# Designs tried in a protein design chat: VH-VL binders against Large ribosomal subunit protein uL10m (mRpL10). Part 229

Target 1, 224 residues: Large ribosomal subunit protein uL10m (mRpL10), of Drosophila melanogaster (Fruit fly) (q9vpl3)
Amino acid sequence: RGKINIQRPKAPHYERARVVAVTQPKYPELPKAKSCFKTRAERTQQQQENPYNEIIAREVRNWLDHSRLVAFFHLSSITADDIFRVRVQLHKQNLHLKSYGSKIIEQAVKNTRYEAIVPLFHSNHCIVFSPDPEKTAALLRIVRRVPQMVLLGGIVEETMLSRNQLVAYAQMPGLHAVQAQLVQTLSQAPGHLIQQLQAHQNSFVQVLDVHAKNQMNEETPKST

## First folded at step 14 (VH-VL)

Design ha155 (from ha1 with light chain S97G; framework fv_anetumab)
Fold by ESMFold2-Fast, scan of step 14:
Structure ha155 (fold): chain C 224 residues (1-224), chain A 119 residues (1-119), chain B 111 residues (1-111)
Amino acid sequence: as target 1 above (224 residues)
Amino acid sequence: QVELVQSGAEVKKPGESLKISCKGSGYSFTDYWIGWVRQAPGKGLEWMGIIYPGDSDTRYSPSFQGQVTISADKSISTAYLQWSSLKASDTAMYYCARSFLYWGDFDYWGQGTLVTVSS
Amino acid sequence: DIALTQPASVSGSPGQSITISCTGTSSDIGGYNYVHWYQQHPGKAPKLMIYDVSNRPSGVSNRFSGSKSGNTASLTISGLQAEDEADYYCSSYTSYGDPFVFGGGTKLTVL
């Protein structure tokens, strides 16, 4: 009954997050585990019953439950060294960059208020978590300088926000930001938000195509 | 307004210790990296190292690792560059500059501290 | 090893346009869009003129522009003015462990 949740710490497992970021444990399918199965159905069932996947799904649920800021990104091709550099910089601002398989995310959010986010993860993606929603401005300032990461939208104080709403939130101080979130909660439905986030993915692909063409033909005639 | 103010010029003898300062104001000091850049007389810019005052994460250029110590005191929004034993080759202008990103631009610079080391 | 190569000097007349090059490798200028340009007048601290290849900070004249082609970045100054006479330094992020590396600098002389 405290106003601050005593049983749910503000920044759960911060030290563990640092260790995980450094060691980069992966949760893809075990390469040789497949040799133990005859059928795809048996392989799929074994993976679903795998304690490894359930442990990671619980980790994702823990991040969602204890983070007051969650941001979703499309992630284009990027080297391991470059994403690690970005992860370290984000960590300085108490922003935790995580990447999970789509099936693990689906398992984590199934039967929760966040089930609507599943379609965002059908393409290459990553998620940034933070216990501090005031870090939204810092997050956007960092990601602006990382063209491989494109903001799709997020969750602030358990309220789903589109990319434009999250950008607006980042520019608002104190009490006015909370008031804006209340207005968004009253008007925003998960289906409508997902449609907006999908549209942003399509817009991003178009921008990348134009940029790639400009890079390949660097002699774009410049007007005055 | 963002400002970086450095300590005044120093004249030292070889073997002496020295600590110069860079005070930030007008911004959140713990949210920006502070880099140190050296410029020998008539020469170009050389990166020496960088510190994140929020957690004191410090990184040095290989050329300056072990030659200098970079530190920061976030309670007074001040970064430091120090030598235990100066040599004549340390004669240079020393600039501090802030960067939001580890790999980013230096958007604001201090006015510089001239260090002269001669016998 | 020299990280970034700039010409030692470039000259132009008032009203002309000049370009300063900065050449590196695929691990710095060629691999990333983190190229920055600094202007330094004698006895003064450097001033950021261009960041991330082609972006201008607030307060920098639109006569200054940046571009990149392969492993070479360029700073172009149009409508040269006497106050543009200064040393210009490029800087790039590098994947060799340092967060950035500077070029050797270019002295711009206006007539």
Scores: ipSAE 0.693, ipTM 0.855, lowest interface PAE 1.2, mean pLDDT 81

Design ha156 (from ha1 with light chain S97D; framework fv_anetumab)
Fold by ESMFold2-Fast, scan of step 14:
Formats: sequence, C-alpha cells, structure tokens
Structure ha156 (fold): chain C 224 residues (1-224), chain A 119 residues (1-119), chain B 111 residues (1-111)
Amino acid sequence: as target 1 above (224 residues)
Amino acid sequence: QVELVQSGAEVKKPGESLKISCKGSGYSFTDYWIGWVRQAPGKGLEWMGIIYPGDSDTRYSPSFQGQVTISADKSISTAYLQWSSLKASDTAMYYCARSFLYWGDFDYWGQGTLVTVSS
Amino acid sequence: DIALTQPASVSGSPGQSITISCTGTSSDIGGYNYVHWYQQHPGKAPKLMIYDVSNRPSGVSNRFSGSKSGNTASLTISGLQAEDEADYYCSSYTSYDDPFVFGGGTKLTVL
C-alpha cells in the first residue's frame, strides 16, 4: 500500500519530518552493482526510466505546495558533520533544509508558477522550506553564521522575493495581515525578480573572489 | 529585559541527590539553547552539557556524560541540572547560559549556583 | 581532547594595549570562525566580549577586538583601563559531539 501513497504524497508529520530531515541522505543511494553487458544506449534508456527521479520531483512539489516560506541558497563546500548541525538547528525552528539535484528541481517546477527559479540551480545549492513565514527572521539569523550558505532569494506567501526583499520582510512586525500586505507591496513582475536573483549570484561570485584574495593575503604573526 | 535566574546556594554531603534550576525570562525560552558550565574553586570554565528546551534535545560533554542529568520544563521556562549521588569533587560554581546557536556564543549568563559538597 | 592554550597571566599599564592568545588545533580554532571571548570579574558570571572571532556584542567597548591567524586566536584590549582587570576565557566550536572547548583562562592585571 505504500506505493499507492506515492501518487499523492502529503507533507510528513512534524516529528517524522524531523527524523527524515536530520538523517535522510541528499539523494537516494543507487545500487553499487554494475552491469557491463548492457550497451550504452540500453543503460541510457534505463536511466531515463528511473522512477525514483519522479518520486523525488513529487516530493519537491509537495514541499513547495505546503510551504509558505521557501529560501534558496548557494552552498559552498561543507562537511557532512557541519551540514548536519545546520540542518538540526534549522529544524528546531520548523525550517527544513533540503538538497536536490538541478535536474530534479527542473522536473519538479516545470509547467508550474515556480519555473522561473530553475536558472538559480546551475551549481551547488540548497533550499529551506517552512510552513511558517514568521520564521524568516530566525532563518536569516541562523544562516548569517554559516558562511557556506549564501542567500539568493525566496518565495513568501507564493510571491517571489529578492535577498533584499526577504531581509525587509524579516524586519517587519509579526502580524500576519501586515506581513501579507507587505509581501504584496514588494511583489514585482517575474522578469524583474529573476534579474534580481541573478544579481545575487553575481554578487556571490564577487564575494568568493574577495574571499579567495583574502585567503592568499592571510599571514601568520611573526615575532618582532 | 533578558534574564537567567538560578536557584540559591546548596550545601550537601557526599551521596546526596541535588537538582538546581535556571529560569529564563524576557525572551522566547524555547528558541534558545541552555548550556551548563562548571567552575571549580580557583579553576577555569568547563562546559558540561546543553539542552534545547523546545524539544529537550540534550548533549553532554564526554567528561560529564553519565555523571549529571540535564532537563528542561518549557511550561515554566526553567532548565535543570541534577546529580543522583554527589561527590566532594562536585564542589563548584555552576552557571547556566543561553545560546541561540548550537555552535554559538553564550550571550546571557545566570548569576551562578554555588554547590558545596563536604562531610 | 586537549583544551585551548592561553597564557596564565598578562599585565599592562593604563593606556597600554595588550594581547591575549588562544591556541588550538586545525579541528577547532583553525577549522572554524566560531571563537568567542568571555570576561569574568571575581565572584561574577562571565560576560561575552567577542563572538565569531572578531564581532562585538552591543554594549561592549570598541577597545576590545579579536582576530585569528591559523590555529591561534587573539583578544586585543587597547587603551587599557583599571576595570579591564579580570580573567579572560576563549572558547571554540570543535564538533557536533563535543561542541564547546574553553581555554584555561588568562588573568589580566592592570598595574
């Protein structure tokens, strides 16, 4: 019966989601065994028919549909132990850190209102989901102290927001009606939002350039 | 006004049980970790463990695991540090302190609870 | 494992600048920018002075600054004042299973 439930996945219960978020691997593990008697074309066709990609894409759509807050991040090199502590900390605030391959995200958002986000996922990335948009301030407070995570933008109450708009939203009072009106006021045409999100990626490249130069110029103290 | 208020000084004999408290006020108690730090007379700071009151997720220092129990009651914004059987070597000042992040700084500290264990 | 290494004592005169070092390993101070400094006056609770290597909390004098080079973090106090006389402790993140390690502490004497 479990397979039937895959057709209409529901958001996990919070306790179950907590266990899954903390321990779940980024991607399903593929069998280690390999078949060398299959041709390249046959292997390629079998890969295209992989049902797990569709299952994961449906999981992504389920997260998007059940989340009133979605934040997109560039993710620099980070150890498994370090991302685990960040995931645990975020989960304390009902913030769910997920990582999916670019192809899975493209498949998940194709022909949806979220299709415009696909260009953001050309390199390492992660997404934070929450049913509670009031947690935006907590999210930003946590991630500002995780240098490997760089905010690109997000979606609040189904409205796409740039980094600066998310920061503005986080500074507003916790009254839902006021915040909903603010989100509507901050909303822009999809084309303009995409350009702003791409600008954040360009700013990130500049930050990485500065960081690399700072690393090369860092010197240990020497005795006088 | 953020404040952590700890229970009063305790004088105990070896083998006795003890439970000391740390009450938070002026902030959302369930959004911060509470750490416990020991300071033996004339010695430095030693972290003992940490708890997230929202779900009681607890981690102990390897040096203190099995020697103390940390707990919290979020309904009264209070964290606890408990010994089942005190030793003379448990004589110390005990501080509670809050941290927003598991790997973060302790930005507010309780005033400390002096525990003296002697016969 | 091994705690962070601080000098037992440091001294200075009013108006002088002094520096307190805190040395660890590549898996704590060298591996992370999560180094914090605490000031403790006799009989009082510690007070956070610096977090994440070099950041000052609101209400902490700009005379206090922090830095890091390799496996060594440093706390510098400029324009030394009598009220700066205290014990200073560094701390660093290490791992999920053992997140906090403290230095042995440094007694600052203002002569």
Scores: ipSAE 0.807, ipTM 0.916, lowest interface PAE 0.7, mean pLDDT 83

Design ha157 (from ha1 with light chain S97N; framework fv_anetumab)
Fold by ESMFold2-Fast, scan of step 14:
Structure ha157 (fold): chain C 224 residues (1-224), chain A 119 residues (1-119), chain B 111 residues (1-111)
Amino acid sequence: as target 1 above (224 residues)
Amino acid sequence: QVELVQSGAEVKKPGESLKISCKGSGYSFTDYWIGWVRQAPGKGLEWMGIIYPGDSDTRYSPSFQGQVTISADKSISTAYLQWSSLKASDTAMYYCARSFLYWGDFDYWGQGTLVTVSS
Amino acid sequence: DIALTQPASVSGSPGQSITISCTGTSSDIGGYNYVHWYQQHPGKAPKLMIYDVSNRPSGVSNRFSGSKSGNTASLTISGLQAEDEADYYCSSYTSYNDPFVFGGGTKLTVL
């Protein structure tokens, strides 16, 4: 074979199927003369929050609450086969690559300590979750060989860290006490860290442009 | 200090079975893929297959599917390459090599195991 | 089958610069930056010289450099030395079901 094709439906999959059945709108049959009223009712209905989104938002909150490591990435254009390859490699290190729409992420983190991450997801993105924060080094070692994934920042032990702080955390020896102290020290200026996470998104756009140009320059010129 | 040590040279007759080994040391064996590469006398390198010892996830080159079996025993940090029935065309040098990534480079190689199959 | 094409042999003199090409398709060399180069001395195991097109492992001389243009990757050896005489193999990622393909190898002779 080759690919991992055994995946049992999770409780969220069954909930999603049920939500689809419930979400099917039933509008009263109206004569064409009442089309103006129907149009207004349809517009109002379309503005209502989809219950499916709340179920997925709860799934995202569960991942956030039960993961001691969460890493946020900008994701450039990548094929389905290539992201599958990366997902399988990450999974071997107990790292779980997920993608969610920006509106669902906003709904999931609204009124939580993580609300500040919403601006990171206005462009193409993905998130890696793990119950094991010691896997941060493995995560960074894998993703530096995946140019489509650019680290924006993350959450370690419920504390938001910038890209540089995650890199520093990854370089710590595997001593829980030392790593916990680093997280506590780095989290002493929350406003500064939040601003750095948002600023790094803009910096990474610039870094991606430079890396793309460097990659093109390496590929296009011929040695003479 | 990272080292891959392979079993010694083998001389076999066609139809015999054989299992050769590759022992890793100086690193976390279950965090790296182990690939097997064949080199027939005077010929180039041919990838045969790869295994992740942590979960025994194994992939074979289309040219070697059904011809060999790759396995690993993580308790002794050893990977294996096995034939149920050898052919004269299996005469070659066999290398094991480690890779951190499924799509990555082979950064450390074993010394090679020479397998000679003749009547 | 060999998917990547290398010249069978290349020769040079000490101090000279030489280049070895490795040509594939848009589905391997052209589609990815996962091109690696290995050096093999007679009777010895291969040694990684370049990974991901242009990166050198620790301990590899900066005389070795790699590049890629379209479907062709190149290994360049500057300041050629007698010890560089060896076979050189390129490899590339291709697909999940067949992740590694090697070139046929190039024999470098230092005269």
Scores: ipSAE 0.811, ipTM 0.919, lowest interface PAE 0.6, mean pLDDT 83

Design ha158 (from ha1 with light chain S97Y; framework fv_anetumab)
Fold by ESMFold2-Fast, scan of step 14:
Structure ha158 (fold): chain C 224 residues (1-224), chain A 119 residues (1-119), chain B 111 residues (1-111)
Amino acid sequence: as target 1 above (224 residues)
Amino acid sequence: QVELVQSGAEVKKPGESLKISCKGSGYSFTDYWIGWVRQAPGKGLEWMGIIYPGDSDTRYSPSFQGQVTISADKSISTAYLQWSSLKASDTAMYYCARSFLYWGDFDYWGQGTLVTVSS
Amino acid sequence: DIALTQPASVSGSPGQSITISCTGTSSDIGGYNYVHWYQQHPGKAPKLMIYDVSNRPSGVSNRFSGSKSGNTASLTISGLQAEDEADYYCSSYTSYYDPFVFGGGTKLTVL
């Protein structure tokens, strides 16, 4: 019998990691392939064809199918503690912040009516789900105070809406019938909405470029 | 129309218990955090703790953890700050204030409750 | 605890402009845009004057403005009036486990 080397990190670090984990999506742990030897090429291929991805894609489709409000965001660099803070605040309003890889999103929406949203997820992103579309106003009020999250668009009552259309919807607290009629009026042809969502993403990419440039120059402040 | 109304001034002796209140009106009480802020005579503002009345999620400043209890009764839109055993150093003005966000500003404040603890 | 540093006092004459500084660390003022300013008249509750560095609540005079540079936030009051004489407190978000820290307060004297 040999001695095993047990590493025990400090309690405060463990406590913080556990608190962060409470609100994160729980992914099934894959069986370790410790008895399997694979080349770099085989491991890369396995990652692309991972059956685990189908399980998570099914979870994403379930969230899309059972949520009456879905909002798409670009997510800038944010610490684990800060995203946890935002996730807890959103959960108070029955709003569920989820993060999934772009390939998983593509797999989830492929051959569905939502396939057109795939281009929104080429960069860092997150999605907020809710069974309650009346929480759109609360969502926008919270996210206004989280500069790392930029609204790209969403789906309300199965209708795709641009950023501006979601803002308009949020400003109409009232009867569901009135809100549903507004959604139908705002949605126009599906092609118009997709173009609007693409335009918002392109505008945001430009904002990110300016932000990155400003970050590189933060030690030499500019007046403009 | 939004208003936070606090209970009246209290005069107590060391070792006595005390519970003061803060009643919200004119808004959805369960959608806002209620924070408690202390101000000793002639001193600055000091955060004590915060509660979300919708689910009673409560957080305390490290300086006040174990010294006070914060609670809320959403059926009557009232938050509470309680001491099991007062000390002379607890003499202060106590304010309640609401915040929409856990990390946010306190946009409306109660009028304050003066607590005096002396023998 | 007082983690944010404010001058104990500042003074100005009617019509003048003054600035009150609030200095913290990279973990509070430097790390976030969650800096708020409160005005307190003697014997009264604090009133929110500025939130998130530079935003004014409805009903607050546009003579009040806020800014931030690095680890220092500033409250500027232009066109000073007698009614502005009060204590001013800054606050900042710090962490999930200790979300609020206040400055020590600045007494503004007009005249």
Scores: ipSAE 0.806, ipTM 0.917, lowest interface PAE 0.7, mean pLDDT 83

Design ha159 (from ha1 with light chain S97T; framework fv_anetumab)
Fold by ESMFold2-Fast, scan of step 14:
Structure ha159 (fold): chain C 224 residues (1-224), chain A 119 residues (1-119), chain B 111 residues (1-111)
Amino acid sequence: as target 1 above (224 residues)
Amino acid sequence: QVELVQSGAEVKKPGESLKISCKGSGYSFTDYWIGWVRQAPGKGLEWMGIIYPGDSDTRYSPSFQGQVTISADKSISTAYLQWSSLKASDTAMYYCARSFLYWGDFDYWGQGTLVTVSS
Amino acid sequence: DIALTQPASVSGSPGQSITISCTGTSSDIGGYNYVHWYQQHPGKAPKLMIYDVSNRPSGVSNRFSGSKSGNTASLTISGLQAEDEADYYCSSYTSYTDPFVFGGGTKLTVL
């Protein structure tokens, strides 16, 4: 990492702060308020330090509630253009790539059965959502060709799966009844999921090197 | 077995319109991009454009933008390449090929359609 | 268009090894591991031989291997056979607006 500045540059943050400070009073896009606007505005001002976070946390919860497939990834340094390319490709398969801050994810899953996943998001991360669990194979086929994205695990049909369990699920027949039975079988010990996901984050560098070397020496079958 | 089958050879005069086809079989047609690659006689391969049949998202090479139109009909698993007005310089072999990824490899190719444009 | 540089021709004898180079820039071969190699026999469609620098598709002989160093990718054919005589094209991802750029092609002669 000799080329990376360990201190975050002030210039981008100062430019953004300047834009926010200068432009807000010049764009009165807000609708008119009632005669009691003053009292409501005062209450809102006290709450305004994180209204954006609450809105996005609700969006995250909505994605979790409406997705039958959720996959969690570690995300290495990647350009905006490259992540956009991946996002577009995933969208073609009804797979929705989203990035949210760890605080927002914690807020979204607090007091839910998913609260235990919060530690996965202390490093750079992204999440892929889909209403279609049959797209798990397509997801892994796409992400296999994006070295910056590393699968940590996921949720299929409301069942927490480790990386290896999700890979196994992807290789199974695409029949709903068979998939449901296999997910139940694969999730035999859900208490170990978080330990496996955390261990994979900690030791993943060596695994990636071995995997890359092995793939350079082997043909990849593309038939089912 | 995966196959891409292209329409037969064409002999045309300058100024005529033409539409050639590429039919996919043995796979999910709407899950793969279909690219078009041109090869002038005795020359190399040059990419013309690509389409995703599932939503008809179409992208063109900067060199071919505005010169050709790419389309697809997912109901019959067929992609098309068309010219409104052919030129002698359009004489070439035209290949269709599939790619799972927008940035990926072309793993299966059609047999090619030879287009000859002369007086 | 052609943005990648390949030698026009290479030659070898049966049983030997040959290497075909493909040179680009930091924005294509140097910036990504999305380099692919295609084999084309006279009068036939191209066939994928190598994808993502060094991976072989099912059905491609292990005599074919790929590598990359900096802005140059290489295709190596070991145990050269008469049927390897063909044109070889490299390609690389460059950008969202130009995702498929080919090299000029290399004619391999087996003598």
Scores: ipSAE 0.809, ipTM 0.920, lowest interface PAE 0.7, mean pLDDT 82

Design ha16 (from ha1 with heavy chain G54E; framework fv_anetumab)
Fold by ESMFold2-Fast, scan of step 14:
Structure ha16 (fold): chain C 224 residues (1-224), chain A 119 residues (1-119), chain B 111 residues (1-111)
Amino acid sequence: as target 1 above (224 residues)
Amino acid sequence: QVELVQSGAEVKKPGESLKISCKGSGYSFTDYWIGWVRQAPGKGLEWMGIIYPEDSDTRYSPSFQGQVTISADKSISTAYLQWSSLKASDTAMYYCARSFLYWGDFDYWGQGTLVTVSS
Amino acid sequence: DIALTQPASVSGSPGQSITISCTGTSSDIGGYNYVHWYQQHPGKAPKLMIYDVSNRPSGVSNRFSGSKSGNTASLTISGLQAEDEADYYCSSYTSYSDPFVFGGGTKLTVL
């Protein structure tokens, strides 16, 4: 089925038209007729390019709207062979690596809540999409072993996250683990429940702060 | 805990077929590649091939392309290495090992399956 | 015929430091930071000691360290102990079509 409509010749005089095109000099100099024809071709090309940009911008918007995980990366020079292996590995985890021009991304997110991401794409970039936010840990586990890809930030469950916040999110326990801890806390005597929940919240904040500090150590020198 | 358990030792004659197994437990089997590594008696390690159990995407070392078949059954968390016709030169210890990344390290290894082919 | 070159054997005394080299080409060791080291005791399966040139897995002694310069990767074992006596293999990523190659292995003898 992949060849459906590929063999559809509809021109009985195709051979004659082709022969005429071949026998004429490749570089004829007819300024008026050629200029008018070139202008028409240019106009047709410009019209095709504009609709194409709109279609791809809509594709980007569709990916953003239907993905519960979106991660933005700076992409350093990388060979076709290497980006292909990374793309295949990510695809194994339902992570979809896409590259779009910065103008197309700007067009896709203009006047949307995601307009703030545009500055991230001034340099060479790529985006990873997934319908599954639980794959954030797998994504970071893969990408930390790809030095050409540098995490800039992302969107998880419609919420924009910085690099450090996305890394912290990846370390959060699954819902079942969080519920188990909550159930354990709720089984305690009345009156202490609020204090224990606040203690857990404070401990969690401390863990996030420690993690954020460790991540920021990549940017700032250690005093140790 | 993560464990890879391989099938027991095999003694075969040249021309016979053989299929050995590697069962993973204690982790998500479909999230890791399973590689096969051969070690001839008194020799070093030789990479044979790798498979991703979720979709059976399989890659072979050029030295083993067409010599063996690697497969996996994700429903029972088991990978396989198979010969249609054994040769005396196939006598070796065969290891399976898991890797999270196609280009990554093998962090857990099976205990090995000794295959002896004698005429 | 030779993918990665290792010395056949190295030896040292307890408490000393030894280094095992692993030499490839610009398309494997020189081209990537995906060099891994495995330890194998007689009759046992290999054990990962170092991954991505210099990283230690959990549970591996800090006496083991890795480095790379050009087309040569090195495994260094400090404070050598009797239990370190084993065969050591390096491996490197090469290409998508042929992802891994092993070194010939080095027998470490602790005298």
Scores: ipSAE 0.790, ipTM 0.902, lowest interface PAE 0.8, mean pLDDT 81

Design ha160 (from ha1 with light chain S97R; framework fv_anetumab)
Fold by ESMFold2-Fast, scan of step 14:
Structure ha160 (fold): chain C 224 residues (1-224), chain A 119 residues (1-119), chain B 111 residues (1-111)
Amino acid sequence: as target 1 above (224 residues)
Amino acid sequence: QVELVQSGAEVKKPGESLKISCKGSGYSFTDYWIGWVRQAPGKGLEWMGIIYPGDSDTRYSPSFQGQVTISADKSISTAYLQWSSLKASDTAMYYCARSFLYWGDFDYWGQGTLVTVSS
Amino acid sequence: DIALTQPASVSGSPGQSITISCTGTSSDIGGYNYVHWYQQHPGKAPKLMIYDVSNRPSGVSNRFSGSKSGNTASLTISGLQAEDEADYYCSSYTSYRDPFVFGGGTKLTVL
């Protein structure tokens, strides 16, 4: 099957990306899921050689503008089978896992209110989009069981939130939660929030180092 | 008050068809996978397959692919396990259990349905 | 072979501690922290006792603990009580095609 869904005319680019990602072959001889998680060298090469990089940048803008929930993650080394498993599970909850090169993201968000997110993408990353902000709790419940994905922050109802603010939002009920988050974010200077996102990135590096060391220093082997 | 309630015990002859049920209550049925686990007399647990009722995405264990059919009706919060033609070797206790994640734990289990196939 | 290896039986006296092992490969227990333990009393449905190697669900006694080292996961029961007499099954994630593999089960006899 091709990447074009002939049965879905007039769909925005972000909806085509959604269909392509979910409808990839179940028995992949050429795993397309890996294409979402390129190495740094591959992403740099792809940016230079991609004749449709402006179209991809527009797709990123469409995802950002049409999603009421956007979550940013650092992504550690993960197999194609494991990321596919996670993508399928997220899609069950109307959560759409995407990855784009850092230069494409920069191009997409330059001169927009989202420009502050660019520093989050200088390392391996992925983004989860959803039209439904009430799925934040489901997202965090899934991702807590995927150690390769570490939450950095996100955007809810066009408001930038730190990791801790997203966790707090997930615990709040309905419309009251939206109002509380608006008050919280509006009380802070924009630079303050950017510093929080960068600080979480630095704290995350320490958490990742501890987690990696704990996994390498597993408990004493008990049998052959 | 999460609960999975399974249909009653069945006694069948080889070659007969059978459909057993598992009804969920006290939670959002369409947000959890329902797995089916078989336990032959005096033996351990064997995973048979799993279904996501929200979209009817169904996966089977390699050992049970083509041997059974798993389905769900989300309007009545019920999952089903079905045989077109029973064999004596199908005699076992059958459990349904829910899991939030495809790779996760089964946190709540049905009481089990005993299926006896004899001539 | 994708089956997890458990001892067929273990025994202990009330108040003692026992450990049940569950051995797999680097592709299941060794590769993931998705190891779960279930308790089954005769004629009853299994009950989740431990998930993700070492976590207890609400309502499970702190006498039950889990751990993992290499390709072997362990369930430890401290302060053994008569009600702990049951069959114990481990399970692990293995692959997208076969996400749930169970151990053969261990019969725990209390005294």
Scores: ipSAE 0.796, ipTM 0.909, lowest interface PAE 0.7, mean pLDDT 82

